Miniprotein binders against q56419. Designs and how they scored, part 270

Target 1, 326 residues: q56419
Amino acid sequence: MEGRTLEEVQEEVFKRHGVLVPKKELEDLAKALEEAGLLLTEKVEARLKEEEEKLKRERPMRLAGLSYPEGEREARAFLEAFRASYPGEGEEARVLLMPHLEPSRVPEVYGAALAALEKTPPPERIYLVGVAHRPLKEKAAALPVPFQTPFGPALPDLPALQALDALLPFELFNTPLAFREEHSLELPLFFLKGRFPEARVLPLLVARRSPELGEALKVVLRDFPGLLVLAVDLSHVGPRFGDTPLTRTLAEEARRRDLGFLERLAEGEPEAALAFLGANPTRIDGVEVVASLLPLLRERKGKVLAHRLDLEAPTLSAVGAGTLVL
Below, E stands for the ipSAE of ESMFold2; O stands for the ipSAE of OpenDDE; V2 stands for 0.75 times the mean of E and O plus 0.25 times the DockQ between their complexes.

## First folded at step 18 (miniprotein)

Design in14 (at its last look DockQ between E and O 0.91; V2 from the best seeds 0.87)
Fold by ESMFold2, look of step 18:
Structure in14 (fold): chain B 326 residues (1-326), chain A 108 residues (1-108)
Amino acid sequence: as target 1 above (326 residues)
Amino acid sequence: GDLIERLEELAEEVIRYLKEHGEEELAREIEEQIKDIIEALKSGDTESAIEIFTELAETIARLLHRLGAPEELMQKVSWLIYDVARRLGMSPKQIYDISKRFSRAIER
């Protein structure tokens, strides 16, 4: 009964089947369907509530056996294979931008991140800032629990997370379910935990730009020093994202915008990087994270180590990924 | 009511661990400080309660770290301290400082 009155349904049934169904019977059927739909909704809501309570204790692996191996020995070998995909040398990073795209699609981009980590002194903690793919109750969120990995649990830095929460005008620990399937944290974390097994983690998501987050992180990083990681993808172009089929022209525009964005970040000019994108016509994923973290990116110069705009053959679309050290 | 329950839960976790490791005198000192905080709260002296709690939180972190407390206990204690600080009505700067003190104490 898709917005129709019961009388309209009754008339339609009579026209098609020659039977006049009493209005009472249609009312009873509509009520029964409504009740059945409500019960299914209640079961889903109960299951999500149970999952939310579990996420308040730990965040289990969701992509083991899919994006990376579940076993530690195989995961170690996987990590080394990705490093080998980038035969060059890295640079020390105090800030690292790396992708969250499926690793097998951009192996040399993740390899470049590993090369940078080889040159980076082991940090006490890692500020891992991803992009929320599910709605958050606020502009940003954290999940202050162990994240399971094949290399063991990545433990949260609770004092640093609590210090951050105290400085924000909103509750930082606000949307546990948004972390349940969030690959923008899980995929980079695999590589980070594999290289820095003793580092604690601040797992953060940005849904919408938050100047307050950047201002608070500037203070927190001074007292709780560590490695800042922006776990973001770049351009998203093609039919999957609302464009015409991927053409040479569209791909070249996406690559140009990806590199122009990264190069301006590498010059310590994050405002210029954002201005270069304008309306962001190729839908670069990192904009909200960069816009949040301006105080941490200004005047910090570095180098673009790798970039790829990778084709999604089934969808005739492409996604860009890059590695930047600052 | 809820604040006092959180303080008592914090005390139980810490005191139990200290006693299990033969630190009876330290357990008694922690228990005395918890009682002082609760008494200050019951008398309406929130400022004294906050001052005592701030020093207690750092002391707890240092003692548990020195004794090699397991990560699960450290996490639970960190949360109880944070929850108590918020329920005490401590300012953002005061809560930030207590978190910083905790972090410094477990580095040593």
Scores: ipSAE 0.826, ipTM 0.938, lowest interface PAE 0.7, mean pLDDT 91
Fold by OpenDDE base, look of step 18:
Formats: C-alpha cells, sequence, structure tokens
Structure in14 (fold): chain B 326 residues (1-326), chain A 108 residues (1-108)
C-alpha cells in the first residue's frame, strides 16, 4: 500500500484476481497491518532496550556452539587442534595482528596466533582492538564489562579503560549494542582467554580511523602495560563484496594487497602499509584499526607468521586472513 | 546532591565490606575521610576534596585487594570512584592518575 489509495488497491486486486474486496475490509486489513507493524516495532525496541541493559553487566557468548565449543573441555581440545594446524613456531608478541574470521575457515592462521602466544609471557592485560561492523556513535568504543567465554569470563581492566577514556576527546563507553553480535572481538577473545586465563581485557572497537585513540593508547600502554591485539581481517573480494566471482587474477591481487600490507607492517612502516593500499580496492578490513594505531606500530619490526585467502565457495568470494607479530 | 550521593554510596559499599570482615577501625577511618571530603565540598574547597578523595581511592583499592574482595565489588567500587572523580570536576590528568594509582594498588 505504499503510496496507493485504497481504491487503487481494490482495483488492482479486482484486475488480478477478479474479486472485489470491499473498502471496509481493505481498511481493516491496512489497520491490522499497521497495528501489527507497530506492535512488532515496540517489541523490537523493548527487546533491544533489554539487551542494552544486560550489556551493562556482561557480554554473553553469541557464537558458542557455532564457531567454537561451549564446553570448556571441548574448547581446550579446540585450541589444541588449531595450534596443531600450524606446523611452525611462534615468536614473542608485543603486538599481535590476528584474524576475526570464522575460525574453521582459516585454522592455520589462528594456529599461528596461538604459536605466537605460546612464546609470549602472560600479559596483565590485553588490548583487544576489533573492527566495528556496525555503526558506532563515536570513532571508537569500549564495552567495560565481562565477556563470557568457555574458559570463564574475560574480565575488563576498568582502571585502564577509565584512563583511556580520560585521555580521549569523546566518550569511550558508547554504543553498547554494537558489541552484542560483534564477532571481531568474540572470536579472537576465545583464543586469547584460552591462552591467558588471568589476563584482563580492554575490548575496543574501531569504526573510523581515530588518531586520538592511538595517541591515548600510547600513553596508557606506558602506565598499563599489556599485549596489543589487532583483530582484523584482510581482503574481501568476490560477489559478496561487490566484485565478480573469484578468479586467479582477483585472488592474486587480493594476496598481493594482503601480503604487501602485512610485510610493510612487519617492517615497522604502518604509514607505508596504508599508502600501499591506496583506495583499498580489495577492501582490507583492518585499515581503520591500523590507521588508528599508527603511533603503536611505528618502528616495530616483526614477522608475518601466516596468511590465507579463504574461498567461500557458495558465494565464490574470498576473505584474507593473516597473523603478524611485532 | 548527586556527587554526595555517589560518594555516600561508595562509602557504604566499602564500609559494609570492611565491617563484614572485621576491619572496624579501617571502616571508621574511611568514614572519617568521607566526612572530610563532604565538609570540604560544603565549604567550597573542591581542591582539598579532590586531594583527600584521590588518596582515599587508592587506599580503598589497596584494602579491598588485600582482603580479597570479590570481583563484583571491585568493579562496582572502581566505577563509583570514577563517577565521583568525574563529578568532582577532576581534570583528565587527575582522573588518569586516580586510575593509575588504583591499578597499581591492585597489582598482584
Amino acid sequence: as target 1 above (326 residues)
Amino acid sequence: GDLIERLEELAEEVIRYLKEHGEEELAREIEEQIKDIIEALKSGDTESAIEIFTELAETIARLLHRLGAPEELMQKVSWLIYDVARRLGMSPKQIYDISKRFSRAIER
């Protein structure tokens, strides 16, 4: 009925179906649909409000039993299997770039992250910086609550979060609903919590590049030392992302972009990494995160441990994932 | 009114826990410090209030940590301290410093 009169609808129904529906019945139906729509909206709003209130207390698992096991025993076996999928050895990480893609798609990349974590002394805190796949009110946000995992809750470092908030020109604690289904934090956190059960966490999301965040974090990291984790994916190519189906040429370009980006980061040249991408034609997911964290990435040399461009066969699309240690 | 209420809430949470754990003297000391802050605020001496509160926040953190306070209480107290600090009109640096001192007080 969008923009049509009841008479026009009546005429159309008559033309199509040979039935003259009385105007009154159409009015009643329109009213019922409107009421149902309103009720649905109210219910949805009430549910969202309830969920927002719950997020003031904790962030529940959303992907348990789907992307990773819910049970602790099974979750530990899952970690071991993923570690086993990477045949190499890791290096000590001060900064870890790792994926947030569905773990089953890139097991060896997560395995490489685990290998790096094996060589990393247990941090007091983990700065987990993910990608906001939903809009944020501000350029970045934090959710200062426990995140549930199969290994128990990942507890926030409230003092460090508060210190960070104090140095930012915007309210850090914004858009709690953006964290509800954000897998860019949940999936990496599974692996991080499993390896470092006692570490506090600073769950951060970046929606848009925030130089302020990088500068503030540089100060905070000095007084609140910890592991910095960039939970980012790399290229997104194919029909799901607006391209033609994956071809050898497209895959080679995606790999070139991914590796060129990671290699420049490994050389301690994050600005060069961003410049190399230009307009980011292969849609590297982590660009805004890296752009926000430039002060923390400069002059840090490291190593690319793993990379994969994973085909999603049903959509003939592919997503790049990598593990980098700095 | 809101500042005082938050300060009183902080006091209540901490004092209750201390009394429950047999630390009555410490509870009295904290109560006295809270009163001093409130008096400073009433007199318009916000600077003194901030100074006393800054030291008190660290003391509270240290005491609760030493006594093995549950995480839920630690989180609640952390937020109350942060909220009071903001309401006191503390500068970003002052808030940062409180957070830093709090963190150090609870280091294992």
Scores: ipSAE 0.892, ipTM 0.959, lowest interface PAE 0.4, mean pLDDT 92
ESMFold2 (binder alone), look of step 18: mean pLDDT 83; pTM 0.822

Design in15 (at its last look DockQ between E and O 0.87; V2 from the best seeds 0.84)
Fold by ESMFold2, look of step 18:
Structure in15 (fold): chain B 326 residues (1-326), chain A 108 residues (1-108)
Amino acid sequence: as target 1 above (326 residues)
Amino acid sequence: GDLIERLEELAEEVIRYLKEHGEEELAREIEEQIKDIIEALKSGDTESAIEIFTELVETIARLLHRLGAPEELMQKVSWLIYDVARRLGMSPRQIYDISKRFSRAIER
């Protein structure tokens, strides 16, 4: 019925089946189908409003039993296994860059993050800055509710979030549904909550670079000190991401871009890190977060603890992940 | 209007908790400060209302923290305070300062 008139449909039915369906009956059928489509749209819209209202109260686990264990005892064993995947020692982090890629793909990269957290005094709060994979109504957003974890709820730091919202030229609490499936917060949070069970959290997403966010966060962090976490992945290369084909040369370029980006960040030169990427040909997904947070990254020196460009064998694609302490 | 209803909701939550914990005199003091804010608003003296409200925020935070108020109540009160501050027309810096005062009060 796409683009056809009722007369065309009637003629086609007669040609195929030898039955002349009265135009009235075709009109009744078309009306019924239209009504059914409207009801389906209303049902989807009602479901989305219900989900949005639930997210205004809490954010439930979505990846328990898939990416990490749902039980607390098993979850603690999981943390220790990941720490063991990184044989080195960490360093104290004032800023931590860690991935949000599926943990089993880059165990030593998450292990390096845990090693850094071992050297880090327990903070009162964690500024957890992820990458929005669904559209936001603004450049950035927060969801000021408890996030459930196997270690108990990660409680929001409401005064800090409200202080941040007050300084921004847009509403920070703007897109609850974008948080529903957002793994860039949930996966790092599992590791962070496991190590710092008493810390409150500011769960933040960046969709597009926002210099205003970085300036506001610099002010907020002075009065509400805590651990800043950039929960970002690095290069995305191969057919899943629009390249054709994945080659050794492309993989080597992705690794070079990842490490050059991380090293320039480690030198306290975030503008140079961004300039190094140029047009971002390997699609490092951390660029919007870094570009937003420049005031918090300048002149802060540190080191790269781990990196992996991990192959997705089924898609012949790869994603980079790293651990950087500043 | 709606601002006054939000102030009264804030007062109700705080005063109820104080009374349940035997703090009748403090509950009366909070009630009188809320009345002073409302009277200032009705007389068109928004600046006085903001001044009284700013002092009240720190007092509320300290009292609820000292009495071990449950997280659910602290969150509700924090939101009511933020909403009232915005409806009072407080500047971004004034609202930031209110949030900082609240946070400092519950750290001790």
Scores: ipSAE 0.772, ipTM 0.918, lowest interface PAE 0.9, mean pLDDT 91
Fold by OpenDDE base, look of step 18:
Structure in15 (fold): chain B 326 residues (1-326), chain A 108 residues (1-108)
Amino acid sequence: as target 1 above (326 residues)
Amino acid sequence: GDLIERLEELAEEVIRYLKEHGEEELAREIEEQIKDIIEALKSGDTESAIEIFTELVETIARLLHRLGAPEELMQKVSWLIYDVARRLGMSPRQIYDISKRFSRAIER
């Protein structure tokens, strides 16, 4: 109980309710709460340890039945519906930037990603680089285990992951618990696995810009060719993110930044894209990922296939999402 | 001790699988190569150990792939190889090369 004495609590209860609770009862309650808190903490810690041990073997689905269907048949229908939501045609991708936002919020953006994947020859492996929404021990991490999907497990490319680890100045296989609930990998992976069932996956998270990661991946991609996927969202604006409620002005600024970022990436100028954002006042999610992958994005020309700034009405906040092919 | 133990574990996993699939001669060959690595290590000839191990990795990968080894075994073997490589004191480049060789050996 930070800061209040038992006597102060007793006095407050008396003032509010006209009941004088005996000090002993308050002491017993405080003790019970402390014991319960301790028990909860121990239980939570034990559970986390168990979850960490499980993550040595596989990463289970967390969003099945919520964000996407659990059943394979329904999951296939889901993919088709999302593809149908984008009326355009895709282009072959060597690099795909796609969202990791809740799919139902930006279906046409995911549809655009699927359209691009339709024009992409099946890769042997997919380098799936997401955003760490939880702290990592290192700037980046990988979880070298099967990721469960409705289409079966997305199997890791262990040799390629090991090769990447060997070239990094830090241990790549760190912070397994950060992957447990990381949607930035799970949601894109659903679409990727559905389209390329035989592709191996390198599930990577970036917490902070790592130039070393980009340089290492450049070498690895030469010997272990594959599709590079940046699973990133764009602007995050509104009260959930510390802004005022979404206004036309704020939305226009978010769109301007999102599109300006994507267009510069499409021109093969990732440094210009980062510079354009400056202090990133609209909190583009993918900045650290792009900053880490500069060597892989330079001089690659491509096309912005879709963009949306999606309103979360209950919070009057909005998140930008885009699909870019390089 | 830890290195030898990991090598023996690698050998056991591979040899068991080969024997289960009727490849007794290949199992013996793998066993002999593992023994040679261990002997090289005991003699302090780490360079020879690394050389033999490097060739063995390719052999193991090709054999298991050809026999259609289950993914769980392939993953286990991959990690054992990686662990052995690190414990052998292989350089980042050498470890990278091992991973590359393994990957190429299992390409369809």
Scores: ipSAE 0.888, ipTM 0.958, lowest interface PAE 0.4, mean pLDDT 92
ESMFold2 (binder alone), look of step 18: mean pLDDT 83; pTM 0.827

Design in16 (at its last look DockQ between E and O 0.90; V2 from the best seeds 0.80)
Fold by OpenDDE base, look of step 18:
Structure in16 (fold): chain B 326 residues (1-326), chain A 108 residues (1-108)
Amino acid sequence: as target 1 above (326 residues)
Amino acid sequence: GDLIERLEELAEEVIRYLKEHGEEELAREIEEQIKDIIEALKSGDTESAIEIFTELAETIARLLHRLGAPEELMQKVSWLIYDVARRLGMSPRQIYDISKLFSRAIER
């Protein structure tokens, strides 16, 4: 009924179906639809409010039983299987770039991350920087609550989060609902918590490049040392992302962009990595995160441990994933 | 009113822990300092309130560390202190320094 009169609707129904619906019935239906719409909106709003209040206490698992096992025993077996999928050895990480893609799609890439974590001394805290796939009120956000995992809750480092907030020109603790279903934190956190059960976590999301975040984190990391984890995916190509179906040429371009990006990061040249992407035609997911963390990535040399461009066959689309140690 | 309530919550958490561990004298001292902060706030002397609170925060961090307080409690207390510090209008540097103090207190 958007912009149509009841008489126009009545006439249209008559023309199409040969039935003259009484105006009163149309009015009643319109009212019922409006009431149902309002009711639905109120219910949705009430639910969102309730969920926001819950997020003041903890962030529950959303992908347990779907992307990873809910039970601890099964979760440990899952970790072992993923580690086994990567035949190489890792290196000690001070900075780890790893994917947040569905683990089953890129097991060896997560396996490479686990291999790196095996060579990494247990950190006191993990700075987990994900990608906001939902809008944030600010350029970045944190959720200062326990994140549930099959291995128990990943507890926040509140003092470090407070210190970070203090150095930022905006409120860090914003948009709690953006964390509710954000897989860019949940999926990496599974692996991180499984490997480092005692590490506290700083769950951070980046929506837009924030140079302020990188500068603040540089100061914070000096006083609050820990492992920095960039939970980012790489190229997103194909129909799901506005391209033609995946072709050899498109896949080669995506791989070229992904590897060129990662290699420049491995050389300690994050600005060159960003410049190499230009307008980012293959839609590398981690660009805003890397752009925010430039001060922490400069002059750090490392190694690309794994890369995969994974085909999603139903959509003929592909997503790049990589593991980089710095 | 909200600031005072948060101070009282902080006091309750710390005092409860101290009493449970037989530190009744220290609990009384904390209570007295909280009262002094509240009085300073009521009188409009925010500067004095910040000064006393800063010293109190340091004291709490040291005490909880010394007594081997659970990390969960230290985290909670840290958050309460942070919240009070923000409400007092403490500078970013002051807040940062307090947070750093509590982080060190949590380190074992």
Scores: ipSAE 0.831, ipTM 0.931, lowest interface PAE 0.5, mean pLDDT 92
Fold by ESMFold2, look of step 18:
Formats: C-alpha cells, sequence, structure tokens
Structure in16 (fold): chain B 326 residues (1-326), chain A 108 residues (1-108)
C-alpha cells in the first residue's frame, strides 16, 4: 500500500489474481494493516527502551549456546580446542588483529590469536575495537558496562574510557542499542577474557572512520597502557555480498587482497595497506577500523600468523579472516 | 537538578566510606566542600564550583587510594566524578587528568 492508492491496489489485485475485491474490503484491510503496524511500532519502541536501560548496566551474552558454550568448564575446554587447531607458536602482541567471524568457520585463525596471547604478558586493560553492524549516532561508540562471558564479567576500564571520551569531539557513550547484538565484540571477547581473566576492557565500535579516535587513543594508550585488539574480518565476496557466485578467480582476488592488506600492516605501513585496497572491491571489513587507528599502526612491524578465506557453501560466498600481531 | 543529585550521590559514597574507616574529620571536610560547591551552583557561580570540584576530585582520589579503597568503589566514584565534571562543563584536559589520576590510584 505504500506509495499506492486503493484504486491502484484493486487494479493490481485483479491483474494478478483475477478477482475483483470491493473497495470497502481493501479499505478495511488497509486500516487493519496500518493499525497493526502502529501497534507493532509502539511495542517495538517500548521494548527497545527497556533493552537500552538494561544495556546501561550490563551487556549480556547473546551467543552462548550458539557460538560457544554457556558453562565455564565447557567454555574453557572449547577455548583449548581452538588453541589446538593452530599447532604453531605465536609471538608477543602489542596490537592484535583477529576476526569476529563465527569461530567454528575459522578455528585455526582464532587458535593463532590464542597462540599470540600465550606470548603476551597479561595486560591491565584491552582496547577491543570492533566493527559496528548497526548504525551509530557518531563515528564511533563505547559501552561502559560489564560484558558477560562464560568466564565471568569482563569489567570496563571506566577511567580509560572517561579519558578517551574527554579527548573526542563527540560523545563516546552514544548508542547503547548498537551493542545489543554486536558479535564483533562478543566473539573476540570470549577468547580474550578466557586468556586474560583479570584484564579490564574498553569495548569500542567504529561505524565510520574517525581520525580523531586514533589520535585520542594514541594519547590514552600512552597513559593507560594495554593490548590493542582490532576485531575485524577481511574480504566478503559472492552473491550474499552483491557479487557473482564465488569462482576461483574471485576467490584468488579476495585472498590476494586479504594477504596484501595484512602484509602491509605487518610492515608498519597502514596507509599503504589502505591504498592497496583502492575502492575495496572485495569489501574487507576492517578498513574503517584501520583508517581510524593509523597513529597506532604506523611503524609497528609484526607478523601474519594465519589467514583463511572461508567458503559459505549454501550462499556460494566467502569471508576472509586473519590473525596479525604487531 | 540532576547535577546536584549526582554531586550528592558522590558525596554519599565517599563520606560513607570515610566514616566506616574512622575518618570522620575528613568526612566533614569533604561534606563542607560539597556544600560549598552546591552553594556556588545555586548562586550561579559555576566557575567557583568548577575550581572547588577540581580540587575535591583530586583529594578524593588520593584519600581513597591511601585508605586502600576497593576497586569497585574507586570505579563508581570515578564515574560519578566524571558525570559531575561533564555537567559542570569542565575542560577536556581537566577531565582527562582526573581520569588518569583515578586509573593510577586503582593500579597502585
Amino acid sequence: as target 1 above (326 residues)
Amino acid sequence: GDLIERLEELAEEVIRYLKEHGEEELAREIEEQIKDIIEALKSGDTESAIEIFTELAETIARLLHRLGAPEELMQKVSWLIYDVARRLGMSPRQIYDISKLFSRAIER
């Protein structure tokens, strides 16, 4: 009914189904749908306000029992199984790039992250920077509350978050609902909290590149040292993402883009990494995060520990994931 | 309004802890400073309120650290101070320095 008159709807119904529906019945249907839509809107808005108020106190697990076990014992065994999926050794990370893709799809990539964490002294705090999959009111956001995990709550570092907010030209604590379903924080956090149970967390999201965020974080990290984690995925290719079905050529291009991006980051050349992607034809997920954090990535050399372009057979699509230590 | 309510909540948390630890003289001094801030705000002298509050925030951080306050209390007090500081319109530098002071107090 949107953008159409009742006469146009009546004509269309007759055209499609060969049945003449009286205008009165169409008017009654339109009124019922409009009223149902209004009631649904009010119900949804009330529920969203309730959820927003809850998120001002804590962020509950959304993926327990789906992506990882809910119980602590089972979660710890799960974490160890992922480490075993990567038989190599890690190296100490001051900056860690790791995925937020469903863990079972890229077990060795998460295992490589765990291997890096094994070599990393427990930090006082973790700057966990994910990708906003829902709109933010600003370029970036944080949620200054405990995030629940099977290993106990990941407590926020409130002083560090306050210091960061003070340096930004916008309110950092701006979109609580964007965190409600945000797996780019929850999935990496499971691994980070399991390895560093005492570390406080700065749960951050980037929606759009913010040079101001990177400059502010550079100052904050100097005074509030910790582990910087970029929780990002790489290429997204295939029909689910607006491409033709995955072919060998498209997969080879996605892999080339992923590895070229990671390798340039590993050389301490984040601007070159971004330039290498150009218009980002394979939709590497991490570009807005990397573009925001340039001051923290420059001249920081490291190593690519793992990469996988994982096939989504039902959709003939693929998503890339990698582990990089700097 | 909300600013005064936040300031009173901050005072309640800090003064309760000081009294529980036998620091009744310090609790009275903090209470007096809080009253001076509220009085300045009610008279429209925001600049004086900010100056007194800045010194108070620094004093609270050092007192709670010296007394070995638990991290949970330090985090809550830090957030209340931050909330008041923003409502007072304190400068980004002042807020940053107070946050840094609390982080160091928690760590030590």
Scores: ipSAE 0.709, ipTM 0.887, lowest interface PAE 1.1, mean pLDDT 91
ESMFold2 (binder alone), look of step 18: mean pLDDT 82; pTM 0.817

Design in17 (at its last fold request DockQ between E and O 0.89; V2 from the best seeds 0.87)
Fold by ESMFold2, fold request of step 19:
Structure in17 (fold): chain B 326 residues (1-326), chain A 108 residues (1-108)
Amino acid sequence: as target 1 above (326 residues)
Amino acid sequence: GDLIERLEELAEEVIEYLEEHGEEELAEEIEEQIEDIIEALKSGDTESAIEIFTELAETIARLLHRLGAPEELMQKVSWLIYDVARRLGMSPRQIYDISKRFSRAIER
């Protein structure tokens, strides 16, 4: 209570309302309110434990009907439309960088990813590396369960995930709740599963730079070959991101940072790409993933297929997205 | 105690499936190998237990794959094998090798 003393509350109530409430009754009320808060906390904790147990068995769609169609027929038409939005041809990818931004905002960028997948032999497995938008208990995490999609479940490659976990100095299978609403995996996965329905998936998140993850993945990829996907967005500028209002100058800087980053990655120079960003003034969210995966990106040359800096008019902000094949 | 329980759970899952599919002789062979691992552990011979288990894990993966075991069973078995390997105190390299052998046994 304001004033923080029951006697002061009692005096204020009497002054304001002409009623003297016994101190004991005020004490009982304070205890009851605290007890009610503890009971609500217990309910929330029980609910979170239940959700965590569910996530240990499967990861349901969260964005069906919002970002992509729920039905399989409609989902296939959706893929075709997105591919058509990028009239160019792709190139074979051993590494693919693609966005996790809302697909309708950058359709040709996802279309470019689909074009690359058309040129890519179906892999046995996909290493899908997203950006954790919730805190992780470790630098990185995996959720080794089926991820539901309109095309059926994307099944985990458990042997590859377990091999990776064995090589890390931390438990890879941590923080299941961080995956519950993680769109950086769900949105790219829709496109990947639609094109490679038989591929298994390693769904990985990076919260903070982990050189250990990159070294371990370098070993795992030798024995468990597959497609490496960096599911990352680029610049984040404007008030939504704690920034100045979006101006043409800020937008041009964001484009310059995005393209300079992608071009240096395409030259097989990931350290130079990170150095080019400096303090990362436009908040490219791909930096933690790239910094973790340096051993897998060095000396691998490729091509930037698409880029867009997309305006969020309601927030006067913008987000960059790109497609890069290595 | 807990390690033995994990081994017995692995055995139950695999043997039940083999018997349901008319593979009683293979089920008996798996049961015998599990017993050999448990006996090695009770005698303090962890090195033998690890060697037998490593070969058993690959054999289980191959058999279940050949018989078309459902994905749910393959996932349970994969996890039980991983859990047993860790409880046996296998090194990161040994656990990595078991995972690689499992993966190769179920390749299409």
Scores: ipSAE 0.844, ipTM 0.945, lowest interface PAE 0.6, mean pLDDT 91
Fold by OpenDDE base, look of step 18:
Structure in17 (fold): chain B 326 residues (1-326), chain A 108 residues (1-108)
Amino acid sequence: as target 1 above (326 residues)
Amino acid sequence: GDLIERLEELAEEVIEYLEEHGEEELAEEIEEQIEDIIEALKSGDTESAIEIFTELAETIARLLHRLGAPEELMQKVSWLIYDVARRLGMSPRQIYDISKRFSRAIER
């Protein structure tokens, strides 16, 4: 019925099926559809409100039993298997860049992150900065509630979150519904909580580059020391992302962009890393996060521990993932 | 009215916990400090209210931590303190300072 009159619909049905449906029946159907649509909208709105109210208390697991085990014992075995998938040794991290892609797609990249975490003294707090795959009201947001994990709740560092909010020109505690299904926090947090069960967490999302966030975090990190984690993926190429199916040429370009980005970050040149990407034709996911955290990444030298461009065969698309220690 | 209500809620949560744990004298001290803040506010002495509240917030954090208060209470109290601080019209620096002091008070 999108813009068509009941008479036009009646005529179309008659032309196609040779049946003249009475106008009254069409009117009743239109009303029923309208009522059903309204009912669906009201139900959806009520559900969203309920979910928003729940998010004031905790963020439940969404990917338990799907992306990682729900049970603690199985979850520990999962961590060990992922660590085993990376044959190398890690380095101590002050800043960790790691993926948020489905873990099963890039196990060795997560394994490299775990290897780095093995060499990292337990932090008091983890600044977990993810990518907002949904719109935020502000450039960045935080959800200052416990995040459920198989290892127990990841508890927020409320004082540090409040201190950060105080230094920002916008309300940090915005758009709670954006965190509901945000995997860019949930997946990395599984690994982080498993390794550092006592660490408090600052779950942050970046939607748009915020220089203010980087400057504020630089101050906060002085008084509230902790591990900074950038939970970001790299290139997104192929039909799912608006490209042609993955070719050797496209894959080579994605890898070149990913590695060129990571290597410049490893050299302590985050501005050069961003400049290297230009218009970001391979859609590196972490650009806005890195752009927001420039003050924290400058002059920090580190090492690229792992990289993979993983093919999603059903869509002939690929996503890049990497692990970087600074 | 809203600020006073939030102060009273903070007082109630803290006093209830202290009394339940046999710290009646400390509960009375907290109550007196809250009353002093409210009096300062009623008199228009917001500066004094902020000063008293700043010290009280740290004291509350330290006491609850020392007594082994449950995480849920600590979170609730932290939010109440933060909300009161904002409603008092505290500067970003003052709010930051309260948060820093709170964090230090609960360090293990």
Scores: ipSAE 0.890, ipTM 0.958, lowest interface PAE 0.4, mean pLDDT 92
ESMFold2, look of step 18: ipSAE 0.841; ipTM 0.943
ESMFold2 (binder alone), look of step 18: mean pLDDT 83; pTM 0.812
ESMFold2, fold request of step 19: ipSAE 0.841, 0.829; ipTM 0.943, 0.940
ESMFold2 (binder alone), fold request of step 19: mean pLDDT 83, 82, 83; pTM 0.812, 0.802, 0.811
OpenDDE base, fold request of step 19: ipSAE 0.881, 0.879, 0.879; ipTM 0.956, 0.955, 0.955

